# VHH binders against p21908: the designs that were tried, part 17

Target 1, 324 residues: p21908
Amino acid sequence: MEIVAIDIGGTHARFSIAEVSNGRVLSLGEETTFKTAEHASLQLAWERFGEKLGRPLPRAAAIAWAGPVHGEVLKLTNNPWVLRPATLNEKLDIDTHVLINDFGAVAHAVAHMDSSYLDHICGPDEALPSDGVITILGPGTGLGVAHLLRTEGRYFVIETEGGHIDFAPLDRLEDKILARLRERFRRVSIERIISGPGLGNIYEALAAIEGVPFSLLDDIKLWQMALEGKDNLAEAALDRFCLSLGAIAGDLALAQGATSVVIGGGVGLRIASHLPESGFRQRFVSKGRFERVMSKIPVKLITYPQPGLLGAAAAYANKYSEVE
Short names: E, the ipSAE of ESMFold2; O, the ipSAE of OpenDDE; V2, 0.75 times the mean of E and O plus 0.25 times the DockQ between their complexes.

## First folded at step 4 (VHH)

Design Q19 (framework vhh_podentamig1; at its last look DockQ between E and O 0.01; V2 from the best seeds 0.00; counts 0 for: pae O 14.8 > 2, placed apart)
Fold by ESMFold2, look of step 5:
Structure Q19 (fold): chain B 324 residues (1-324), chain A 120 residues (1-120)
Amino acid sequence: as target 1 above (324 residues)
Amino acid sequence: EVQLVESGGGLVQPGRSLTLSCAASGFTFSSYFYGWYRQAPGKQRELVAAISGGSTLYADSVKGRFTISRDNAKNSIYLQMNSLRPEDTALYYCAASDYWGSDYEPFDYWGQGTQVTVSS
């Protein structure tokens, strides 16, 4: 059956026709992108999509929404659209829908993703297991965390707030980083470290610890300088970012009993070429007596261009697995 | 307003070379992360190469044959494609995003694509 897959963010919404059958996404069509500021509502963008295709839209929708999906009214900070889940079917003239948050969509996408879209980072260079737990984390604006259980030909996605767990320092320098960051934040979650803004937090802490002048940089410029090696302090902050990413990825894998780890998010692809020269792997495997267990866990990177759209379609297929 | 315009595609014989370019506008060019994706008939888009501040990433299928580069003075990104094979036939897309962009999408902005056909 055909459905309309939709990925709604703050400033853009992407639409595609997806074909789903018996728990699987068979195809995902060419996407159409709308600027949310240029359309008054999801319904108007839906109608524009139908006009563009020149035919009636399927009576089923799968929506990935970049925010909380609970409650009677859904809003995003930078998106004028208001969604009311109870009235979606009526407003769009459809029979069925699924509505999931964006990182849940990423996890669903991983469950359906061909191995060519999962680039190797470290550990054994082998495919994701057909059975077991996959830990999924994605640093970006914040830190998304989910895990995916595959068992007996089925899968289950658990969305979490794992990015909000505590930062645990692992050496004397990180003790000092934590102490500095506690002066700015009462509680230092791992997201304060492992996120786009997190690099800036590390950078500021290192500047304070070293007693050096601290230039006020925006996040984009700081990331560029760190990756290009144009500033010693920015480069040191990136080193610490990668160490902490390895540490938390390993902690989550150990806690969840994972057999593989998948990294996504806005930061993941950007640091992939840096990770082999970083302390990421060392921190990932350094779990005491469990080092050998951790060393057998492959770590992969998502390279699929539209994981939110694929994940929305996958969530619909998964919910309606028994549909004939 | 961010705009990416690809060019340089065409029909080429196996074993030959081709250079794609992508003209970028509407943002501070040096601040963004760039990539090339391609979409062969009947397949979905796949990563070919990405570049951020001198660091590069290549798909295994093109490693050693393709080179991504940027020219900040011309606000342009290039893909040098050597030793072309028929399986390189695809629509090639330029992509861009700020370095830490969205929480889950690798790139926010896409060009319209330029066709490369490798055939005798």
Scores: ipSAE 0.412, ipTM 0.751, lowest interface PAE 4.2, mean pLDDT 87
Fold by OpenDDE, look of step 5:
Structure Q19 (fold): chain B 324 residues (1-324), chain A 120 residues (1-120)
Amino acid sequence: as target 1 above (324 residues)
Amino acid sequence: EVQLVESGGGLVQPGRSLTLSCAASGFTFSSYFYGWYRQAPGKQRELVAAISGGSTLYADSVKGRFTISRDNAKNSIYLQMNSLRPEDTALYYCAASDYWGSDYEPFDYWGQGTQVTVSS
């Protein structure tokens, strides 16, 4: 069965034809990306995709949405598109659809993802367990956190707002960082630290703490400088970022009873080569008497190009394809 | 067995520089955080400098004068002390830990210390 998989973000919407069967995604076709600013609605983008495809679109859709998916009217920041779930089938002329949060989609993707798209970060270098909980976190514009349960040949994805839990400093420097951030933010969540913008927050805090001059840089440039080793302060910020990421990943694993952890998100991919050499592992396993247990948890990083699309398709398959 | 061995201490005149070294063994060096503490006679031990990854922290009293650094290849931590003052006179300790939450939080491992005396 063919379906249209869609990943909708603030600035871009990605379309693909997916083949699903027996609860699995058999294939994901070529991606077509639209700028949301160039289309007035999902429906119009949908039609445009059909035109490009050159044949009628499947009457089924899987949509990963970059925001809350509960409610009668869904809106996105910096995206004029409005989605009404109740009229979606009518608007797209489809029979069935699944609508999930974009990071929920990532979790679904993890459930189906081939090991070749999961880079090993730390812990035992083994495949993700077939049974148990997998913690998934993904730094990007924000910080996504989800987990999935594998049991009895099935899996269940649990979407969360885990990125909004409070930041817990683990050393004196992080105490100071937190203190600085509290001057700017009413509340400092882990998303303020572990995200694209988070690096900037760390960077500025460190600069202030050290009393060193710094230039206000956009996030992209700062990341570049940090990764390329062109700025000591930026590098220091990145190091601290990785430490915190490890700590948070470990905490989430403990909280969720995870037997494995998967890192996703755009920032995750960005730091893929850096993480194994960073303090991530040490922070991940440094959980007191649970250090031994933590050391047995494999940590992987997603390298699949379009986990949102894959995950959307997977979610549909998980819900509908067993009925075929 | 985990060991931290400090060296480089001595007697110096005010305004001079001194570099302390700490050689670590018995654990995964790169995985730990490190600090230099000092204890003057009749005073409490205090944090001088700490390093976590590439991030550093300094006591206000030494900021701008002291620099902490690490060499993973040599499993060593260093404290470059410039513009030394009589008040810098103390026994300096190297410390290692996974975390250090406060100036007074015990580290996992400590050296025996190296004496630094600044006097005219």
Scores: ipSAE 0.000, ipTM 0.221, lowest interface PAE 14.8, mean pLDDT 90
Fold by ESMFold2-Fast, scan of step 4:
Structure Q19 (fold): chain B 324 residues (1-324), chain A 120 residues (1-120)
Amino acid sequence: as target 1 above (324 residues)
Amino acid sequence: EVQLVESGGGLVQPGRSLTLSCAASGFTFSSYFYGWYRQAPGKQRELVAAISGGSTLYADSVKGRFTISRDNAKNSIYLQMNSLRPEDTALYYCAASDYWGSDYEPFDYWGQGTQVTVSS
């Protein structure tokens, strides 16, 4: 059956016609992107998509939403659209819908994507397991974390707020970084370290520790300097970022009994070429007695371009698959 | 706003070369991170190459054959494609974003695509 898959972010919304059957996404059609500021509501963007398609839209929708999905009224920063889940079917003139958080959609997408979209980072170069737990994390504006349980030909997504667990320092420099960041944030979550803005937090702490003056740098410029390797302090901050990414990826895998790990998000792709030569692997496996176990866990990077759309369609297929 | 326009596609014979260009415009908004994706008939979009702060990433299928580069003075990125194969036939998309993108998606902006057909 055809459904309308929609990925709604802050400034843009993407639409596609997906074909789903028997718990699987069979195809995802051509993507149409709308600027949310140019359409007063989701309903109006939906109508524009129907006009472009030139035929009646399917009476089913799958929506990935870049925010919390539990509540009577859903709003996003920088997006004027207001969603009311209870009236979605009526407003869009549809029979069924699913509505999931954006990182939940990433987990659903991982369950359905081909191994060619999962680049190898470290560990054994083998496919994601058909059974067991996969830990998924994605640094970007914040740090998304979810887990995927595959069992008996089915799968289940565990949505978490794992980016907000505590930062665990593992050496004397990290003790100093933590102490510095506590002055600003009190409790320091791992997201304060592992996110786009997190590089700036590490950079500021390192500058203070080294006793060097620093300019308040636009985060975009800081990332540019770090990735280009033209600024020693920025490069050092990136090195620490990769160490901490490895450490938290390993901790989450241990906590959830995962036998594979997948990294997504914008930051993951941007540092992909740095990861193999970074301290990521070292911190990922250095779990004391469990180092041998950790060394057997494949770590992959998502390269699929629109996991929100694929994941929304996958969530619909999973929910409305044949139950018994 | 950032607008991406691809060019340079066309029909080529196997073993030949082709250069794709992507012109970015938007004088009050800019993107730093760029990528090339492609979508073959009946397939989903896949990463071909990405460029970030002088570092490059390539799909295994194109390593050693394709080169991504950028010219900041011309607000353009390029994909130099050598030793083209029939399986390189696809619609090629330019993608761009500020540094980190979202927690789940690496690129915010996409071009309309340019067709590359490698006929044997």
Scores: ipSAE 0.616, ipTM 0.825, lowest interface PAE 1.9, mean pLDDT 88
ESMFold2 (binder alone), look of step 5: mean pLDDT 80; pTM 0.799

Design Q2 (framework vhh_podentamig1)
Fold by ESMFold2-Fast, scan of step 4:
Structure Q2 (fold): chain B 324 residues (1-324), chain A 120 residues (1-120)
Amino acid sequence: as target 1 above (324 residues)
Amino acid sequence: EVQLVESGGGLVQPGRSLTLSCAASGFTFSSYYYGWYRQAPGKQRELVAAISGGSTLYADSVKGRFTISRDNAKNSIYLQMNSLRPEDTALYYCAARDYWGSDYEPFDYWGQGTQVTVSS
């Protein structure tokens, strides 16, 4: 059956027709991207997508939403759309829908992805387990964390706010970084370190520690300078970022009993070539007496081009085919 | 500075083939999501094909006819277009972006575009 898959963020919304059958996503069609500011509502963007398709839209929708999905009224920063889940079927003239948080969608996508969409980063080069826990994390505008439990031919997504746990310093430089960030934020979450903006926070802290002048740099430019190796301080910040990413990936795996870890997100793709040469693996496995356990955990990177759309479609397939 | 330069466009008869190339510079090539987009006169820009690592995505209208590929050693993205049709006429753009669905778009770079015209 065909459904409309939608990935809604702050500034953009992406639409595609997906084909689902027997708990599987068989295909994703042509992606259409709308600027949310140019459409007064989801309903109007939906209607415009129907016009583009040139035939009646399916009476089923799968929506990934870049915010909390519980509540009567859903809103996003920098997005004028207001969603009311209780009236969604009536407003879109559909029979069924699923609505899931954006990183929940990523976890559903992992459950449905072929191994060819998962690049190997470190550990044993083995496929994701058919039974057990997979930890999924992805730095972006913040830090998304979810876990996937596979058991007896079924799977369950555990949506979390794991990006908001505390930053744990592991050496004297990180003690100083934490002290500096504590002056700005008081309590310092791991997301303050591991996120797109987090590179800037590390950079500023390092500049202050070394007593060098600091000017606020656009996040895009800072990431480019770090990745291109054009600035020693920016490259040092990237090195620290990779160390802390390894540390938190390992901690989350330990906390959830995971036997595999998957990294997602644009930042993950951005640093993919740097991760094997970074301190990521060293921090991931260095868990004291559990080092042997950690060394057995594969770490993969999502390379599927539209995991949000795939994940929305996968969530629909899971709800209506595999879960009562 | 990040630059994307498209080449390979032109006038072609229906049923023929064209290969578009996109040369990327100014950043770590393998770290980005790449796509080919097109914009026909009076229409919005739409995704034609995308590649991230080894994974690919195609618009329904081009699936089976177009193939996207990348060469990390040459910092290049290619779009092989077979069995071209008049409705494929558009300005084709190469894009390098780092985004997570619609929520996270910190890198968004576009080439200047290359015109493909399919006519008898």
Scores: ipSAE 0.011, ipTM 0.440, lowest interface PAE 9.0, mean pLDDT 86

Design Q20 (framework vhh_podentamig1; at its last look DockQ between E and O 0.32; V2 from the best seeds 0.00; counts 0 for: pae O 4.2 > 2)
Fold by ESMFold2-Fast, scan of step 4:
Structure Q20 (fold): chain B 324 residues (1-324), chain A 120 residues (1-120)
Amino acid sequence: as target 1 above (324 residues)
Amino acid sequence: EVQLVESGGGLVQPGRSLTLSCAASGFTFSSYDYGWYRQAPGKQRELVAAISGGSTYYADSVKGRFTISRDNAKNSIYLQMNSLRPEDTALYYCAARDYWGSDYEPFDYWGQGTQVTVSS
């Protein structure tokens, strides 16, 4: 059956026609991207997508939403759209829908994507297991975290706010970094370290520790300096970022009993070539007596081009499948 | 609106070279990351190469053969493809991303694609 797959972010919404059958996504059509600021509501964007399609839209929708999906009214910071799940079917004139958090959709996508879209980063170069837990995380404007449990031919997605757990320092320099960041944020979440803006937070803390006056007006310049090796302090900040990414990936895997870890997102792709040569693996495996266990966990990178759309369609297929 | 227009595709014999170009408009070029994906008939799009500032990433299948580069003055991205193989036959897409972008999407914007056919 055809459904409308939708991936709704802060600034953009992506639409596609997906074909689903018996718990599987058979195809994803061409994506249409709308700027959310240029459309007063989801309903108006839905109508424009229908106009482009040139025929009535399917009476089923799968929606990935860039925020929590539990509640009567759903809003996003940079997106004027307001979703009311209870009235979605009436508003869009459809019969069924699924609504899932965006990083939850990524977990559904991982369950359905081909292994060729899971590039190897470190650890044993093995396919993701057909059973057990996979931890998925991705730095971007924040830090997304979800888990995927596969068991007895089925799978379950665990949506989390794992990016907001506490930052745990692992050496004396990180103790000092934490102390400096407490002055600004009081409680310091791991997202304050592991995110696009997090590199800037690390850099500012390192400059303060060194007693070096500085002023950076935007994080884009800092990331470029760090990646190009043009500034020693920026490179040091990137080194700390990679160490902390490894540490949190390992902690999440331990906490959820994961046997595989998957990294997604644009920042993940940006640093992918640096991760095997960084302190990522060292911090990932350095879990005391569990080092041997951690060393057996493969770490992969998502390279699939539309994980949110695939994941939304996959969530619909999973919910409305006949499995027996 | 952000627009990406690919060019430089065509029919080429095995072992030869092609350079693909991507012209970008509608935004501040230097503030974006870029990549190339390709899609063979009947398959989904796969990553070929990515560039963020001076840092590059390549798929194993093209390492040592393909080079991605950017020219901020010309608002253009290039993919230099050497030692082409029949397996490189695909529609090639240019992609762009806001600098720190999405937590889970590798790229935000896509071109229409340019066809590369490697055949005798």
Scores: ipSAE 0.532, ipTM 0.808, lowest interface PAE 3.0, mean pLDDT 88
Fold by ESMFold2, look of step 5:
Structure Q20 (fold): chain B 324 residues (1-324), chain A 120 residues (1-120)
Amino acid sequence: as target 1 above (324 residues)
Amino acid sequence: EVQLVESGGGLVQPGRSLTLSCAASGFTFSSYDYGWYRQAPGKQRELVAAISGGSTYYADSVKGRFTISRDNAKNSIYLQMNSLRPEDTALYYCAARDYWGSDYEPFDYWGQGTQVTVSS
């Protein structure tokens, strides 16, 4: 059956036709991207998508939404659209839908994703297991965290706010980084460290600790300096970023009994070539008596171009088109 | 508005080289990350290479043979393709992503693609 897969962010919304059958996504069409500011509502963008395709749209939708999905009225910053889940079927003239948060959609996509889209980063170079728990982290504008349980040919997604748990320092320098950041944030979540803006937070803290000049850099310029190796302090901040990413990825895997870890998000791809040379793996495995267990856990990178759309379609297939 | 225009594709014999170019137009070229994807007939798009600042990433199938680069002065991205194989035959797309997109940060901007065919 055909459905409309939709991925709604603050500034952009992406639409595609997906074909689902027997709990699987058989195909995902080329996406159409709309600027949300140019369309007054989801319904109007939906109508525009139908006009562009020159056909009636399927009577089923799968929606990934970049915010909380529980409640009577859903709104996002920087997006004029207002969604009311109770009226979605009526507004879009459809029979069925699923509505999930955006990083939950990424987890659904990993469950369906061909192994060619899960590139090796470190640890044993093995495919994701068909059974067990997979921990998924997505550093980007924030830090997405989800877990995926695969068992008996089925899967279950555990959506979390794991990016908002506390940062735990692991050496004297990180003690000082934490102390400095508490002056700005009161509580320092791991997202304050492990995100696009997080590099800037680390950089500022290191500058203060070393007593060196601190420029008001925008985050893009800072990331470029760090990645190009053109500033010692920016490089040190990136080193700390990778150490902390390894530490928390390992902690989450240990806490959830994961046998694989998957990294996504725009920052994930951005640092993928640095991770093997960084302290990421050392911090990942350094869990005391469990070090040998942790050393057997592979870490993979998502390279699929539209994981939100794939994940929305997969969530629909999982709910409505299983063989039983 | 961001526009991406690929060029440099064509028919080439196995073992030879080809350079793809992508001309980007938009006010802030340096505020985006870029990548090359390819799509063979009957397959979905797959990542070939990506570049962010001075950091590059390559799919295992092309590592050591392909090189991605950018020239900020010319607002252009390049893919140098050496030791080409028949398996590299595909439509090659230049793509751009917002530096501060969503947590998974999909590529939202795509060119029309340029065909590369590797055969005797």
Scores: ipSAE 0.434, ipTM 0.764, lowest interface PAE 3.9, mean pLDDT 88
Fold by OpenDDE, look of step 5:
Structure Q20 (fold): chain B 324 residues (1-324), chain A 120 residues (1-120)
Amino acid sequence: as target 1 above (324 residues)
Amino acid sequence: EVQLVESGGGLVQPGRSLTLSCAASGFTFSSYDYGWYRQAPGKQRELVAAISGGSTYYADSVKGRFTISRDNAKNSIYLQMNSLRPEDTALYYCAARDYWGSDYEPFDYWGQGTQVTVSS
């Protein structure tokens, strides 16, 4: 059956027709992207998508939402759209829908993702295990953390707020970084380190620690400098970022009982080429007596172009697998 | 005014190479990710290649044959196409999206396209 998969962010909403059957996504069609600022509501964007499609839309929708989805009225930061789950079917003239958090959607995508879209980062170069827990973390504007359980031919996604756990420094430099960040923030979560803005936090802290003059850069410029190797301090910050990412990924894997880890998010994509050569692996496996166990955990990185859409569709397929 | 202008398309024989260029203007080049799309007659538009930071994506159909790159100094994106096949015939589009997006798909801005025809 066909469904409309939708990925809604702060600034953009992406639409696609997905074919789902027997609990799986068979295909994801051409994407149509709308700027949320150009449409007053999801409903209007929906209608516009229907017009572009040139035929009646499916009466089923899968929606990945960039925010909490457990309320009567859903609002997004910096997005004028308001979603009321209870009236969604009526408003869109559909029979069924699934509504999930956008990072939850990424986890669903991982469950369905072909190995060709998972780049190997470290550990055994094997496919993700068919059974067990997969930890998923995705640095971006913030830090998303989820995990999924595969068991008995099914899977279950667990959304979390794992990005808000406390940062644990693992060496003297990280102690100093944390100390600096505590001057700015009442609480320093791992999101303050492992995120787009996190690189800036590290960068500024390092500059202060080293007594190095630096220019205040926007996050994007800083990332560009770091990735392109155009600034020593920026590169150093990126190195620390990768170290911390490894440590945090390992901690999450231990906490969740994971046998594999998948990295996603926009920042994940950007550092994909850096991670294998960084201190990520070392920090990932440096878990004391669990080092041996950690060394057996494959770590992958998502390279699928539309994980949000895929994941939304997958979530629908998973939920309605018996009805399809 | 935001503009993406593709160039480099043309008619080539199978097995030959072609390099497409995309010149971007009207916005901060470094604040965006970029990709190449193509659309053949009667087929859906498909993502061919994308670049985000130092990471790249390639469609399965072009892996090993196509290479996407960018030059920030020139505000340009390139697609080196080697070992071209008749099935590569399509209108090729350059696209851009916000830097912080979590997907490779660039949809914020589009070029007008450049035609690539592979035929004996």
Scores: ipSAE 0.024, ipTM 0.385, lowest interface PAE 4.2, mean pLDDT 90
ESMFold2 (binder alone), look of step 5: mean pLDDT 81; pTM 0.809

Design Q21 (framework vhh_podentamig1)
Fold by ESMFold2-Fast, scan of step 4:
Structure Q21 (fold): chain B 324 residues (1-324), chain A 120 residues (1-120)
Amino acid sequence: as target 1 above (324 residues)
Amino acid sequence: EVQLVESGGGLVQPGRSLTLSCAASGFTFSSYDYGWYRQAPGKQRELVAEISGGSTLYADSVKGRFTISRDNAKNSIYLQMNSLRPEDTALYYCAARDYWGSDYEPFDYWGQGTQVTVSS
């Protein structure tokens, strides 16, 4: 059956027609992207998509939402749309919907994703296991964290706010970085380190620690300088970022008993070529007596072009599959 | 607005080379990340290569054979494809992302694609 898959972020919303059957996503159609600021509501964007399609929209929707999905009224920062799950079917004139957090959608996508869309980063070069826990994390404007359990031919996604756990320093330099960031943020979450803006936080702390003059750089320029290796301090900040990404990926895998780890998000793609040569693997496996266990965990990178849309459709297919 | 136009596709024999070009307009070129994706008939799109500043990423299937590059002065992205194989046959898409993009989508803007067919 056809459904409308929707991926709603702060500044944009993406629409596609998906074909789902028997718990599987068979296809995703052409993506249509709307700027949320140019449409007063989800309903208006939905109507615009129907006009573009030139035929009646399916009476089913799958929505990935860039925020918590618990509650009677859902709002996003810098997005004027207000979503009320209880009235959604009535407002869109549909029979069924699923509504999931955006990183929960990424986890659903991983469950349905062919291994060709999971690029190898480190550990054994093996396919994701058919049973057990997969830890999924992705740095972007923040840090998304979710978990996927596969058992008895079924899967379950656990949506989390794991990016907001505390940063744990592992050496004297990280002790100093944490102390500096406490002056600004008080409680320092791992997201303050592992996110797009997190590179800037590390950079500023390193500049202060070394007594190097700090030039105010926007995040774009800082990431470019770090990745090109043309600035020693920016490169040092990227090295620290990769170390801390490895450390938190390993800690999350330990906490959840995961046997594989998947990294998503735009920052993940940006640093993917640096990860194998960085301290990522070293920090990922260096968990004391559990080093042997950690070294058996494959780490993969999502390369699928629309994981949010695929994941929304996958969540719908999973919820409305026939159990037999 | 953001506009991406691919060129350079065509029919080519196995073992030969092709260079794809992508002309970008409607924005500040240097503020974006760029990539090449491909889609074979009946298959989903897959990442071929990405360039962010001076850093590059390649799919395992093309690593060592393909090279992505950018020319900021010309607002253009290139994909040099060497040692082409029949399995490289696909519609090739140029893609662009705001520096941060969406948190979970690799690319925000897409060209219309250019066909590459590798056969005798």
Scores: ipSAE 0.000, ipTM 0.368, lowest interface PAE 11.8, mean pLDDT 86

